VH-VL binders against Matrin-3 (MATR3). Designs and how they scored, part 1

All scores and structures are predictions.

Target 1, 76 residues: Matrin-3 (MATR3), of Homo sapiens (Human) (p43243r398to473)
Amino acid sequence: RVVHIMDFQRGKNLRYQLLQLVEPFGVISNHLILNKINEAFIEMATTEDAQAAVDYYTTTPALVFGKPVRVHLSQK
Unless a header shows other numbers, all headers, positions and changes below count from the first letter of the chain; antibody chains are not in Kabat numbers.
ipSAE, averaged over its two directions, is called F for ESMFold2-Fast, E for ESMFold2 and O for OpenDDE. V2 adds 0.75 times the mean of E and O to 0.25 times the DockQ between the complexes of E and O.
[cut] marks letters that were taken out.
The coordinates of atoms that the task and the answers printed are left out; those that the model quotes come from them. Centres of patches stay.

## First folded at step 5 (VH-VL)

Design g3 (from i5 with heavy chain D59R G104E; framework fv_ixekizumab)
Fold by ESMFold2-Fast, scan of step 5:
Structure g3 (fold): chain C 76 residues (1-76), chain A 123 residues (1-123), chain B 112 residues (1-112)
Amino acid sequence: as target 1 above (76 residues)
Amino acid sequence: QVQLVQSGAEVKKPGSSVKVSCKASGYTFTDYYIHWVRQAPGQGLEWMGVINPSGGSTRYNQRFKGRVTITADESTSTAYMELSSLRSEDTAVYYCARGDFWSEYDYYGMDVWGQGTLVTVSS
Amino acid sequence: DIVMTQTPLSLSVTPGQPASISCRSSQSLLHSEGKTYLHWYLQKPGQSPQLLIYEVSNRFSGVPDRFSGSGSGTDFTLKISRVEAEDVGVYYCMQSTQLPYTFGQGTKLEIK
């Protein structure tokens, strides 16, 4: 399952910042960072891992370069 | 066959709103962005915004300053663009167009376009 | 916003002759990932725009090889080696390096 991250600002080590948001919740199997729109898709090894990350950021702000971003479960 | 089919022409009064639909077929709707682009009579193309049908996230051109809303309905594979507080300057042909965000090779912009919807704003 | 400027705004060509259209951007279109997101579209009279060239020089599927794109940074060119009647319309360059996407003013190609 895929975690969808939106509304981040771009900066040095963006890939690392984005992957760190989901790394505590499970194994990352793939990722895609869109170059023209500030969105990223991070595929977790299991649906449970992806859901755990999304649930956590429902109550805890997800930050990239110190700014809040949106984290949702991809509908794909 | 991949196609985008838009709703028909509309005539609106200043101050009203219009909602144009764009029905996708021939591909997986959630695998591509849908962009909206308009063209005033005899003028060039102006990008309005984009939606990711998977999750509904949007980005808008600030020139429309809170007047544009783009939505998508996955169950009907249909995207919508609503423009409110209409002015005579909003008279234009409105296009939806497909953009590829899952490309593993190269991003080639908007490759499939709807037929366009003429919106006329007059008193 | 990135401003796209096309020259000429109109061009009349005898069938079989070449045509050249220029597109200039107000800032470099080179993305940090090393790609340049400049694309060319053709809008035939009464029709929707259609993609001709993507990422500077790549012909889209079904586009004849008489169309070619070139350029880098802020200066780009679309060439038609031998213009045919079906090439009539308005040509637009577009950048997708930065939001909002922006188009040039368009170049109208007519047959003499």
Scores: ipSAE 0.000, ipTM 0.632, lowest interface PAE 13.2, mean pLDDT 85

Design pp4 (from p3 with heavy chain Y101P G106Y; framework fv_bexmarilimab)
Fold by ESMFold2-Fast, scan of step 5:
Structure pp4 (fold): chain C 76 residues (1-76), chain A 121 residues (1-121), chain B 108 residues (1-108)
Amino acid sequence: as target 1 above (76 residues)
Amino acid sequence: QVTLKESGPTLVKPTQTLTLTCSFSGFSLSTSGVGIGWIRQPPGKALEWLAHIYWDDDKRYNPALKSRLTISKDTSKNQVVLTMTNMDPVDTATYYCAHTPGDYMYWFDPWGQGTLVTVSS
Amino acid sequence: EIVLTQSPGTLSLSPGERATLSCTASQSVSTSYLHWYQQKPGKAPKLLIYDASFLESGVPSRFSGSGSGTDYTLTISSLQPEDFATYYCQQYYSDPYTFGQGTKLEIK
């Protein structure tokens, strides 16, 4: 139920932009933004919410600071 | 045990610059994710966030006050300094510094005891 | 900026009664970024509830938090004398970080 986001650039409002990518798909129950690598894990309330976000960004570019990022369902 | 304490002048004249120091122990500002924020509260009024500084020197300011605020850290002294220019009587408030742990923990805990700054002629 | 509106501004109740405090955000926020603080007169605020629904260590079980999106609630199931204080909700979801105006719980 965790959405894994990769390859974003660091910048002001990074947390806000990352959360906004998945917030439309459901309730966010937790998140972890790694400090020294450009990866984040956002836990949704349900597996269905996480899958919906990942599916949406399969065909629609996910943008952070105007650049495409990778969005996948976490192995965990 | 994490502790923070505010220090600085308790009386400031209008148009002067206020400088407040937050001295802390029990953690390092070089620890990934950690930050320190400044929050103020005028007598009998609500809490207002002013500024924040993170371990990686990322600085954030309340846009309403941004032109007047500067936040900096001195890692060797375990201190964070807030400077606020052009003080006015409406800036009379108790000023707090507070710790933010980082990662999933994006909240203020613990808080310093606060220092009352009165702005009057 | 995200504006947090707390209601009521003042809540007058007696010990033993149930208190329900509301916090409404001007736009949706994540539960991971909404927190509640308790402030007693002359003291610094104290973290009470984090991530919308989790009790900070040492906080009595009569306190509970709930909500998602734009609507959040703090409930105290049976008021004790020490619970009469001012309560603030706070969001970390978006810059600038903001607090609500506070709800003052006072003795009826």
Scores: ipSAE 0.005, ipTM 0.629, lowest interface PAE 12.5, mean pLDDT 86

Design x1 (from b10 with heavy chain T101L S104F; framework fv_bexmarilimab)
Fold by ESMFold2-Fast, scan of step 5:
Structure x1 (fold): chain C 76 residues (1-76), chain A 124 residues (1-124), chain B 108 residues (1-108)
Amino acid sequence: as target 1 above (76 residues)
Amino acid sequence: QVTLKESGPTLVKPTQTLTLTCSFSGFSLSTSGVGIGWIRQPPGKALEWLAHIYWDDDKRYNPALKSRLTISKDTSKNQVVLTMTNMDPVDTATYYCAHRLYSFGWDYYGMDVWGQGTLVTVSS
Amino acid sequence: EIVLTQSPGTLSLSPGERATLSCTASQSVSSSYLHWYQQKPGKAPKLLIYAASSLQSGVPSRFSGSGSGTDYTLTISSLQPEDFATYYCQQYDSSPWTFGQGTKLEIK
């Protein structure tokens, strides 16, 4: 149930930008942002919510500060 | 220099499980943004993507084959392993593993270095 | 899934001529996620063009790519003998990642 976001640029309000990518798909239960390696893990309330977010960004580019980032389902 | 090489059996009987190993050098699978994919090509046919594994152990599978495929990595051995269950003659193909070179940002995610491929024939 | 249709299936040309290869997607693909590969008989594919128009390091400048949305083109401005091969387009904008059926470029 964890959405893995990677290859983003650092910037002001990064946390907000990352959470905003998945919030439309369901309730966020936890998150971890690893700025050093430009990766984030966002845990959704359900596996279905996480999968919906990942599926959506497979066909629609996920943008952080106007640039595409990668969105995958984490092996948790 | 980045290199990859596939290894495994060249002849498999119907219903058996195929296990292929991709051994690589010149990069680490612990490097952010790096991944390895498996692609196959039946004789005279087009390329078909099978699975991909990322540095963070995130895995993607072709939905048409997902129930039969398992991909895993051993970062300390510089290896990625693909397992495919219940082999059938239609699975006869050259199997490739391929690297994606980390490029910061969004402008490059292609498979830039490929192994030589290994032909797997499925017959009795 | 996104189906990539390449045309023509076979192109017969002579060295020195211009080659134009097309790749049409069944639905819109971001150009950032469209790549072109070259495959010679008995060999693994080689990445030629990434993100629709960017030339891969070490690839001769006679190769170029263009396009957006559903229509993409690979152009070889002046064919050399070593360019006769099969060319594949690929997208990874949508799962599953897919390849076109290939265009075989052969000597006339």
Scores: ipSAE 0.000, ipTM 0.604, lowest interface PAE 14.5, mean pLDDT 84

